# Ledger of designs, part 26: VHH binders against Galectin-4 (LGALS4)

Target 1, 332 residues: Galectin-4 (LGALS4), of Bos taurus (Bovine) (q3t0d6)
Amino acid sequence: MAFVPAPGYQPTYNPTLPYHNPIPGGLRVGMSVYIQGVASEHMKRFFVNFEVGQGQGADVAFHFNPRFDGWDKVVLNSKQNGSWGQEERKMSMPFRKGAAFELVFMVMTEHFKVVVNGTPFHEFKHRIPLQMVTHLHVDGDLMLQSINFIGGQPPSNQMPMPAQAYPMPMSAQAYPSPGQYYQQQSRLPTMEGPPAFNPPVPFNGRLQGGLIVRRTIIIKGYIPPTAKSFVINFKVGSSGDVALHINPRMTEGAVVRNSFLNGSWGSEERKVSYNPFGPGQFFDLSVRCGADRFKVYANGKHLFDFSHRLSAFQRVDLVEIHGDVTLSYVQI
Key: E = the ipSAE of ESMFold2; O = the ipSAE of OpenDDE; V2 = 0.75 times the mean of E and O plus 0.25 times the DockQ between their complexes.

## First folded at step 12 (VHH; framework vhh_5c3l_4)

Design l6 (from k4 with D105E E107D; at its last look DockQ between E and O 0.75; V2 from the best seeds 0.71)
Fold by ESMFold2, look of step 12:
Structure l6 (fold): chain B 332 residues (1-332), chain A 123 residues (1-123)
Amino acid sequence: as target 1 above (332 residues)
Amino acid sequence: QVQLQESGGGLVQPGGSLRLSCAASGFTFSNYYMSWVRQAPGKGLEVVSEISGRGGDTYYADSVKGRFTISRDNAKNTLYLQMNSLKPEDTAVYYCAVESYNYGEWDSAFDIRGPGTQVTVSS
């Protein structure tokens, strides 16, 4: 039942407001912060702050503040030593009252890049060194569905991992180098290839090295309000075999799973404890290859298992996504 | 403490002109967008114009486009509204305002405003 995220993918699901917590490992170049939520039907404002510390009066490296009171706009600023800096405004409003949204902050060397619902929105130049940022603060007229910290390589250092800071057997002392920590990470859920940001549909991704045990595929997407169905296939390109076919059908409210082996479809599986594929909603899907089965989580909650019908599942080398879906992030 | 003080209102005939001024203090004036907001008798607040902190971007309600011009002098911490071709429907108290950064305040983003100056277009 327990969801264990891959390294470099650190979700929090269904957080309460106010959200005011440390950024794991601090803010760093190459990190992205994904916020999924629903704007209140009566929204006046919400904000996202990248803060230096957590105390009252903490500096704000980047304040992102959509406003529906007055003219619709997004206000962007920083706060240093109790004083707001030069105000930037975008008179375009990318949020809609009552609607689900995905808000992404990409941390670049010289600026934050802001993407809303898959569309680039604004670039905000750093005014406070990004390394000073320690906390994310979100509050206002919204409901949060998830906050995910993705990517970003920390600066290299010679300090041991936290497990090396505890008393350990003498034989364990032979591991305290950065290279040895890389070997330890290969034993956890892993994501093999580079991420695809906002890839087109149909999507075709090659699985270098095939499906191995513990390999995890992450799919974040949006279901248009008029969507009828879409498909995710884990496929053997050479034979056309489909080890796992996932077919959310919004018209009938079903999540259909099957296999296509040796030219024939197997038995359909339809049982789910809940259906995360609602019209107008964003989803975060994790598909992990286990030894006996695929284990699939949606929005951090177990959705279904699918027992391997293709015993040579390592031959799966293609992830195919098509139909009525918009993709924001795919990691294979 | 933020202080905003409007002046320049008065009685004017239809088709006439007025220029409103707003003296600002207690904050870094050039950092903020500023607004002119008006309230006609028995009505709520209407945003009539906004201007960016450096003055390069200006915005107007449809009801005043082409007739009103917002400007600012950051060396004097002063906001202006030139109102031409005035109509009886422009009769209102005009406020100089800056939007609050606070969340959860009153129903209006413009609670930081001066006491206002009366503009009456009549006769």
Scores: ipSAE 0.617, ipTM 0.889, lowest interface PAE 1.5, mean pLDDT 86
Fold by OpenDDE, look of step 12:
Structure l6 (fold): chain B 332 residues (1-332), chain A 123 residues (1-123)
Amino acid sequence: as target 1 above (332 residues)
Amino acid sequence: QVQLQESGGGLVQPGGSLRLSCAASGFTFSNYYMSWVRQAPGKGLEVVSEISGRGGDTYYADSVKGRFTISRDNAKNTLYLQMNSLKPEDTAVYYCAVESYNYGEWDSAFDIRGPGTQVTVSS
């Protein structure tokens, strides 16, 4: 089954350069843009632009430009009416040639908050109304692994207030055939909890309302180069039962899955077509609760299914993450 | 078109002083960081000093720190470098430089430079 993103979570995996696409729903306060990539070993420069419209003459609300060409710095600016604004520079380089990175732009009321590899880097004040920003442009000496737009309330489709039907005269009682509004039960995954940004490990999150069908849990993180293993548990807090145990083991190159029910471990599952949890790598994990199984995707690709072993999986009310992992984003 | 023109170079004895000037045109001068870079014979391009658009932030190479002072007059679109206590190792062509934002021009740092002015420090 193809990965279907939950509303408010819109990833693009392995985009090609240049990346020049519209921002889904536009730029809004509370939105975060996650860019995962690898700086080229021979990197000179790359840039991220938040742009007003599409085209060579488009205004740039925010230009983020790391430069490795001998005087290492990050340049920050805006462009309006064809002219660049007052340049800002950071003389620290948070990127490394040949290294994976996570760049996060958090859209705040007054500024962009820039976070690199989990560390706050800079705040850039809005120079152009953020509502005018429509496109993201990325290019330069890098490889992109993913671009992810997170947050932002979809514009409430203001259902056009039904125009006050002027009382057309009473005549024709056309019996509205009860059109069976088949409420197409939105088959879309739901994200119910508030996001956690850069939560510490160990992480203990409560699933308010429990685990329900179609609920999707998102976990973004980084595997340190020296990592041995880490654990993700979907747990019943009251009993200690673990409905789903995920245990990437870097030393073994394995992704172990299991359950712990009534004081005993079940049968271990290890078979995967690929392993997304390599040392020094970023990962984007989506865990969706189905009616009969968990569906787990990594970096937009199906990783494994895990049949429900706990029949009352709705009792799951806790997500635990511990071990050798750095978390950048968790939404449960 | 961006234009930069350096002046003020010359021959000076060790311990002497020079003041370089750079006239800039073709861009909003006060919006850009400006740099002095130099190239000695047989050596690569070296950053000497940098100054922010409004002049609030300055940077110096360790080799010139305490001896050189970068400044700017935005009303005159002019960049300055006061060089004191000059040493023979300061002998180089000095360039006024600004960096482009154009992606296609990312061949080197300080891609926009003037023709340069020769500074020679010799007894």
Scores: ipSAE 0.770, ipTM 0.926, lowest interface PAE 0.6, mean pLDDT 92
ESMFold2 (binder alone), look of step 12: mean pLDDT 80; pTM 0.814

## First folded at step 13 (VHH; framework vhh_5c3l_4)

Design m1 (from j1 with W106Y F110Y; at its last fold request DockQ between E and O 0.72; V2 from the best seeds 0.73)
Fold by ESMFold2, look of step 13:
Structure m1 (fold): chain B 332 residues (1-332), chain A 123 residues (1-123)
Amino acid sequence: as target 1 above (332 residues)
Amino acid sequence: QVQLQESGGGLVQPGGSLRLSCAASGFTFSNYYMSWVRQAPGKGLEVVSEISGRGGDTYYADSVKGRFTISRDNAKNTLYLQMNSLKPEDTAVYYCAVESYSYGDYESAYDIRGPGTQVTVSS
């Protein structure tokens, strides 16, 4: 409930099937659609459609359809005015029955690029102008864990009126104030570094401008079935100080947090309401810098807070990730 | 209105050859992969071969590889299966099929098929 995603990162967690909803802001070049789920143990088929409208007979700009009910294959096509177009197939099957997966559609100028479990799978050239696409439709023999729209948002320069803040306090509604709008907007999370898609581990990323209040770091990854542990460090590069050390330990079933300041480790913190780092599982992790503490969410659910032990946390300028983890997306 | 009609089956000696044909109508034939599937007595459907809409990509079950050749003539909306070096185990009803795009309850991905043509290989 308290999770507020940064602009340009729009997740839906645990959606039910069929999923059939508008694409936020419409489909744009530079947008990526991340679908995390589990293929059914007895899967025959599932599909993902990029659709023009929502009704029966809507055109389908891109139909992506893994099939296990003949020879294993993925069928790719479009549908215009009730007619399917030229069928494309890939006779390799990147999904495994009963297994968790991450399916990514990257919207490029000339095509959709499809990536499955971090491996490029296929490029499907646009047949319908991509800006006509309005809805994402997912159904079939799977369980959805998340759908996330990343990037590609339309320009927001044009605002209808300064009274956009309808959920303003009752005392402020009769007296619109520019200062109140700035206060509300200044509390929203931000992401200001370049995104990294499928970066290698170990990962090292520089925090542009250091760690400021409301800055949010997004990490999407995968826990290999044999993983023992991995580490995320928020670090001052010049001194080696670690403001926040996050160490999921799969062998212990723990998520250990600490600091390393002035050559010494602090006290470990271990309390979590649940542990999202299971073997064979995908996760998304949101680490927000607050004025008093880091606030950390996993899969949209609060995981832990960590009070600042480094008073000058603005000096943190490095994010390190290493160990038994595969990364699909890091936004600093 | 998809219509598929197989022909060319019959009785043939082991080692012989047959050519099956399938006339297609009611859809844009050249857009779709087409399949030959067969059903031997007491067995389920087996996918024998598939061919891409352009005809450039062909696929075969291991049991027929090197003996059968799938082809198509898109100008005539016709699918073919050339069957050489026939064996008694090739005895089956052969169906021309196109895979459905439907999601739902169905018995087979190949429910869109013709009535079939019998191939019997015996001496």
Scores: ipSAE 0.641, ipTM 0.894, lowest interface PAE 1.5, mean pLDDT 86
Fold by OpenDDE, fold request of step 20:
Structure m1 (fold): chain B 332 residues (1-332), chain A 123 residues (1-123)
Amino acid sequence: as target 1 above (332 residues)
Amino acid sequence: QVQLQESGGGLVQPGGSLRLSCAASGFTFSNYYMSWVRQAPGKGLEVVSEISGRGGDTYYADSVKGRFTISRDNAKNTLYLQMNSLKPEDTAVYYCAVESYSYGDYESAYDIRGPGTQVTVSS
């Protein structure tokens, strides 16, 4: 089954430059825009623009522009009616040439909060109403790994524009009848818990309401270059039973899965078609609880299924993460 | 069109002082960081000093720190560089510069400059 993002979680993986696309649902307070990429070894500059409409003449609500071609600096500004506003500069450079980075724009009521590699960098006050912002534009001397729009409650009245179906290969499959779209919407993964931003490890999150069918847990993180292993447990707090144990082992190049039930480990599973947990890499993990199994996706690709071994998987009420991992985003 | 015009250069003895001026036009001067850059014979472009649009933040190259002072008069759209305790190594063409917001493969830092003013420090 193809990866289907949960409403409010809209990743694009390996986008090409220039990236100039609409912001799904528009820019809203509470939204976070995650940009993961690698700065070029010969980087001069790159930019991220939150733009009003399309085109070179579009107003820019927020221009974020790291520059390496002079004194290292980050330039921040806006453009209205063809004129640039009051320029702000940070003379600290949080990016490194040739290095991976995570850039997060958090849309707050009064400003953009910029976070780089988990560290707050700058707050840029809104100069243009955020509701007018429609497009994200990224270009420059970088490689993009992912862009992810997280959060933003769709206005109650705006029918979710059908997620532009990634061009599935043109097999002429019949446009599902409007009725099938409604039924498919009812099958969408749900994200129920509040997001945690850059939570420390070890992470212990409670699944309020327990693990239910269609519940999706999202874990975004970074594997340090020196990482050996880390663990994700879906656990029953009262008994200590682990319904699903995920253990990436960087030293072995393995993704080990198991269960711990009634004081004993089950049969270990190791088979995967690829390993997303490489040293120095970002990962985006989606764990969806199905009726009979967990479905796990990494970076938008299916990683593995894990059949329920705990029949009462609804008893799972804890997610534990520990070991050699840096967490960027966790939503349980 | 952005226009920058430097003035105030000249010949000065070591230990002497000069004050450079830059007249700016064609843009909202106070919105932009302004810079002084210099190019010595046979050398690349070197940033000397920068100042924020409102003048609250100033930055200096280590080579000129404590000797040079950048300032601006936004009412007059003028940038200044007070140069004290001049040294022979300060000999260069000095440019007033502003950075554009354009992105391109051929774009260099401080891409908008005036014609420059010659500063020569010699005994």
Scores: ipSAE 0.842, ipTM 0.948, lowest interface PAE 0.5, mean pLDDT 93
ESMFold2 (binder alone), look of step 13: mean pLDDT 82; pTM 0.827
OpenDDE, look of step 13: ipSAE 0.741; ipTM 0.911
ESMFold2, look of step 18: ipSAE 0.640; ipTM 0.888
ESMFold2 (binder alone), look of step 18: mean pLDDT 82; pTM 0.827
OpenDDE, look of step 18: ipSAE 0.781; ipTM 0.930
ESMFold2, fold request of step 20: ipSAE 0.578, 0.616, 0.611; ipTM 0.879, 0.888, 0.890
ESMFold2 (binder alone), fold request of step 20: mean pLDDT 81, 82, 80; pTM 0.828, 0.830, 0.817
OpenDDE, fold request of step 20: ipSAE 0.819, 0.838; ipTM 0.949, 0.947

Design m2 (from j1 with W106H F110Y; at its last read DockQ between E and O 0.76; V2 from the best seeds 0.73)
Fold by ESMFold2, look of step 18:
Structure m2 (fold): chain B 332 residues (1-332), chain A 123 residues (1-123)
Amino acid sequence: as target 1 above (332 residues)
Amino acid sequence: QVQLQESGGGLVQPGGSLRLSCAASGFTFSNYYMSWVRQAPGKGLEVVSEISGRGGDTYYADSVKGRFTISRDNAKNTLYLQMNSLKPEDTAVYYCAVESYSYGDHESAYDIRGPGTQVTVSS
């Protein structure tokens, strides 16, 4: 059974370096780029480029370049017509050699907002119109675990424009007006609730419309090095019943699943194909409601299934997350 | 083609002063942070000071704080280092440098540097 991403969530898992690929649908306001990786133990530099086209001569709308081979710093710039622009530097280093990280670029109307390990780091004002950006390029002294493009409705079904031209204007789209387009898409049940960026723990999120077959919940987070355990519950809020309890236990190296129905725990399930919940690790969890079972993927790889024990699973209307975890993104 | 040329080195007594200059060409000087780096005999490169492209931000190694002042004149494409209260341990070849944007650095971040100017501090 193949991984099926949630609408507006476009992951690549375990990409090789150099990563140099088109941004799906082009860069747009409201899009976020999530990069999870590990800085090399011997890191000197890596970079992330938002590029206009591909190849050695491509303009770079935003160059993000952590460096350890002089004073520790992050260098930020643009490159246009072969010339680097006004260099910005942040003389603080949010990365550690040998450590896992999550690097997020949020595309805002006036700037890129950069968040590292859940902490706002820098805002880089647009120097090249963001609509001209077509490619993401990542290379250097790191290992990539995932690259995810999250959010932003594609402007059309057409291919991205050439690097020297702007994308097709929104007013020239072949589709109906935005409101009419949403009506057509709403013919089927929505797979999305409101996304939460860097939400606090404990987290409580309502599932509008309850758990419906094919609904997918996305949870991205970080496990502190000293973490002992954390919990994700899919609950019926009114009764307190837990249809699916997911309890990663870092001290035991286990991923425990159960139900809590009518005041009682059911049979514990522990079998997993691998355990992504280690100390100091980032994770990307996808929980999909199937007709007969939950289907759970971690970092793009199947982790476990959990057969429905609550037959009326549509009554599940709450996602609860608590314990030794920090969250970077939750999509309900 | 990037060109950097240092001048102003020489022999000076402990406690004395020198002012180093670096003429730059072949790039848009005001866009880049510039660095002074030094190499003492038998030692590796040490970054002593760094200045932002517009000159508003300056940074110093602990070993030179309070004694050295970095500055730049963007109209003349010139970088300066005022070195006061010089000590024998400041004896080194001093280089004006701009950091490369390349990933494949095989030697150091400061491969783009001038030929250097000798500073000798001795009794």
Scores: ipSAE 0.633, ipTM 0.895, lowest interface PAE 1.5, mean pLDDT 86
Fold by OpenDDE, last read:
Structure m2 (fold): chain B 332 residues (1-332), chain A 123 residues (1-123)
Amino acid sequence: as target 1 above (332 residues)
Amino acid sequence: QVQLQESGGGLVQPGGSLRLSCAASGFTFSNYYMSWVRQAPGKGLEVVSEISGRGGDTYYADSVKGRFTISRDNAKNTLYLQMNSLKPEDTAVYYCAVESYSYGDHESAYDIRGPGTQVTVSS
């Protein structure tokens, strides 16, 4: 089954530069834009623009521009009617040449909150009405791994634009009829809990309402280059049973899955077609609870299924994450 | 079109002082950080000093810190560099520059600059 993002979670993986695409549903307060990538080793500069419309003459609500071709700095500005506004600069450079980075723009009522690698960096006051912003433009001396639009109440009438799936070869799969979209909406993954931004590890989150069918848990993180292993447990708090244990082992190049029920480990599963948990890599993990199994996707690709071994999987009420991982976003 | 014109350079003895000026036009001067950069013979461009659009923030290269003072008069669209205690190593062409927002083919961050003014410090 193809990865279907939950409403309000719209990732694009490995976008090409320049990236110049519409913001799904427009820019809204409460939205977060996640940009994960790697700064080029010989980079001069890159930029992220929140733009009003598309084109060379488009106003820029927010220009975020790390520069390495002089004194290291981040330039922040806006452009209206072809003229740049009052330039702001940060002389601290949170990016490193050749290094992976996570850049997050949180859309607040009065400003953009910029977070880099989990650390607040700057607040840029809105100079153009947020509602006018329609496009995200990214270009420069970087490689993009993902762009993700998170949050924002989808306008009632705007069907989430399907995440531009990787051009799978055009087999003419018939665009599901609007009616099928509605029926499919009933089958869409649901995100129930509030998001946690850059939560510390170990992470212990409570699944309010327990694990139900269609509930999707999202875990975004980074694997440090020196990481050995980390663990994700879907656990029954009262009994200590683990319905699903996920254990990426970087030293072994393995993704181990298991259960711990009634005081004993089950049969270990290791088979995967690929391993998304490489040292120095970002990962976007989606764990969807099905009726008979967990479906786990990484970076928009199916990773593995895990059949329910705990028949009463609804008793799962805890998600535990520990080990050598940095978390950027968790929604349970 | 952005226009920058430096003046005030000349020959000075070690320990002497000069005041450079830069007249700017063709853009909203107060919106931009302005920079003084210099190029010594056989060397690349070196940033000497920068000043914020409103003049509240100033930055200096370590080599000129305590000796040079950057300032601006936004009403006159003019950038200044007061250079005191000049040394032979300060000999260079000095440019007033503004950084471009363009991404693409540029040699340096300071491609938008005036023709420069020669400063020579010699006994």
Scores: ipSAE 0.846, ipTM 0.950, lowest interface PAE 0.5, mean pLDDT 93
ESMFold2, look of step 13: ipSAE 0.579; ipTM 0.866
ESMFold2 (binder alone), look of step 13: mean pLDDT 81; pTM 0.817
OpenDDE, look of step 13: ipSAE 0.753; ipTM 0.914
ESMFold2 (binder alone), look of step 18: mean pLDDT 81; pTM 0.816
OpenDDE, look of step 18: ipSAE 0.799; ipTM 0.935
ESMFold2, fold request of step 20: ipSAE 0.576, 0.605, 0.629; ipTM 0.878, 0.888, 0.896
ESMFold2 (binder alone), fold request of step 20: mean pLDDT 81, 80, 81; pTM 0.816, 0.813, 0.818
OpenDDE, fold request of step 20: ipSAE 0.818, 0.832, 0.843; ipTM 0.947, 0.945, 0.948
ESMFold2, last read: ipSAE 0.555, 0.597, 0.562; ipTM 0.871, 0.884, 0.864
ESMFold2 (binder alone), last read: mean pLDDT 81, 81, 81; pTM 0.821, 0.813, 0.817
OpenDDE, last read: ipSAE 0.840, 0.830; ipTM 0.949, 0.946

Design m3 (from j1 with G104P W106Y; at its last look DockQ between E and O 0.75; V2 from the best seeds 0.70)
Fold by ESMFold2, look of step 13:
Structure m3 (fold): chain B 332 residues (1-332), chain A 123 residues (1-123)
Amino acid sequence: as target 1 above (332 residues)
Amino acid sequence: QVQLQESGGGLVQPGGSLRLSCAASGFTFSNYYMSWVRQAPGKGLEVVSEISGRGGDTYYADSVKGRFTISRDNAKNTLYLQMNSLKPEDTAVYYCAVESYSYPDYESAFDIRGPGTQVTVSS
């Protein structure tokens, strides 16, 4: 089945370069832009621009430009009316040639906050009103794995979403572009808990209101090169029952699923068509509660279903994550 | 038109000093980091020093740290390199440079530079 992202979580997987597209609904305070990719083995430069318009010579509200073709550094600037502004540089290089990375731009009231591989890197004060930014432009010596626009919902009466096909039950359906995810809230996947940015492991998150149909849990993380295994549990906190146990085992090359009900494990399920949990890789996991099963996607591709073994799945109120994994974003 | 012109090179004995200057025009000088780069005989370019547009941050190659001082006068659009305790290995053509933004062809970070000034350190 086609992947339907939750509202306020708008991924594009495996985009080609150059990426040069509208930011869905325009740039807004509270929005984060997550870029996962791999720096080229022979990288000289890449850039990320937040642009006013798409044309050649468009103003650039924020130019973010790692460089390896002199001293290693990141160059940061803006461009207005064809002229570059006051150049900022960081002589600290958080990217490594040939390595996977996660680059996050958090849009704050006064500045962009830049986080690389979970570590705060720089704050760049707004020089152009952020509301004028319309496009994201990424190009250079990298491979993109995903670009994801998270948060920053526009007011509903200011920006109606055009009709688009979604693979949604019993509601209007549209195939999403980034800006089309807000067309209809009825029957769309939901995310209800507070987002957690770069949370520590072990992670415990309470599902307010329990696990309901269409509730979607998003987990973005990184597999350390030496990782052996990690665990994601959907639990009933009061009883210790585990409705869904997801156990990627990097040593075995397996993604093991099971339940733990009334003190005993059920039958293991192991069949997957691919394994997204490789050493040194970032992943993006979507776990959606359906009426009859969990539906799980990794990196935008269906990974497995898991039929409900705990029929009272509404009692699930806790998400646990532990083991050999680093987390960049959890939304419950 | 970006114009960069170095001056102040010459012949000096080991342990001596020179001050290089670079006159800049055709761009908003105070917005940009400026670099001194050098090319020794038979060698490629080496970045010697960099300075921020406002002059508050300075950076040096290990080979010159403690001996060279980069500075700028933004009112005069002039970049300087004070070179003290000169050694024979400092013999090179010295260039004043500004890095361009985003090369589609990635030819060289230092293509925007002056014609250079020769520094020769010998007895």
Scores: ipSAE 0.565, ipTM 0.861, lowest interface PAE 1.8, mean pLDDT 86
Fold by OpenDDE, look of step 13:
Structure m3 (fold): chain B 332 residues (1-332), chain A 123 residues (1-123)
Amino acid sequence: as target 1 above (332 residues)
Amino acid sequence: QVQLQESGGGLVQPGGSLRLSCAASGFTFSNYYMSWVRQAPGKGLEVVSEISGRGGDTYYADSVKGRFTISRDNAKNTLYLQMNSLKPEDTAVYYCAVESYSYPDYESAFDIRGPGTQVTVSS
């Protein structure tokens, strides 16, 4: 089954440069834009633009521009009516040539909060209304691994006013009836809990309402170069039973899965077609609870299934993460 | 079109002083960081000093710290470099520079420069 993102979690994996696409639903307070990539070994510059519209000469609400061209710095600015605004500079370079990075833009009420590799970097005050921003533009001497728009769900109450159906001529192919959209929405993965940004490890999160079918847990993180192993447990708090144990072991190059039920470990599962958990790498893990199994995806690619060994998987109410991992985002 | 024009260079004895000026045009001067860079014979481009658009932030190379002072007059679109206690090693062509936002057509840092002004410190 193909990876289906939950509402409010919209990843694009391995986008090509230049990336110049609409921001889903536009920018809203509370939204975060995650960019994972690798700086080129011969990098001079790259940039991230939040742009007003599409086209040559579009206003730029926020220009983020690391420069490695002999005088290393990050330049921050805006462009309005073809003119660049007051330039800001950071003389600290949080990126390294040839290294993977995670760049996060958090849309706050008064500014963009920029986080690089889990460390706050800069706050850039809004110079253009964020509601006018429609496009994200990324280009330069980098490779993109993923771009992810997180959050910004329109308040449930703003039912899009039915766009007054201007009578488009008859030949418009039957957009599936709003009813089919509702039925498809019922099949989408759900994210129920509030997001945690850069939570410390060990992480202990409670699954409010328990683990239900279609519930999706998102874990984004970084594996330190010296990492040996880390663990993700889907646990029953009252009994200590672990419905799903995920244990990436960097020293072995393995992804071990198991259960711990009634005081004993089950049979280990180790077979995977690929290992997304390499030292010095970022990962995006999606764990979806199905009726009969967990479906786990890494970086948008199916990693493994794990059949339910705990029949009453709904009793799972805790997610535990511990070991050699740095977490950037967890939503349970 | 962005234009930069340096002036004020010349021959001076060790321990002497010079004041360089740079006239800027063709862009909103106060919005940009401005820099003085220099190139000595047989050496690469070296950043001497940098100043923010409003003049609140300044940078100096260790080699010139305490001797040189960068300033700007945004009303006159002019950048200055006061150079005191000049040394023979300060001999170079000095350039007023600004960095463009062009991509991918940029060569290096400080890609927009004037023709430069020669500073020679010799006994």
Scores: ipSAE 0.791, ipTM 0.933, lowest interface PAE 0.6, mean pLDDT 92
ESMFold2 (binder alone), look of step 13: mean pLDDT 82; pTM 0.832

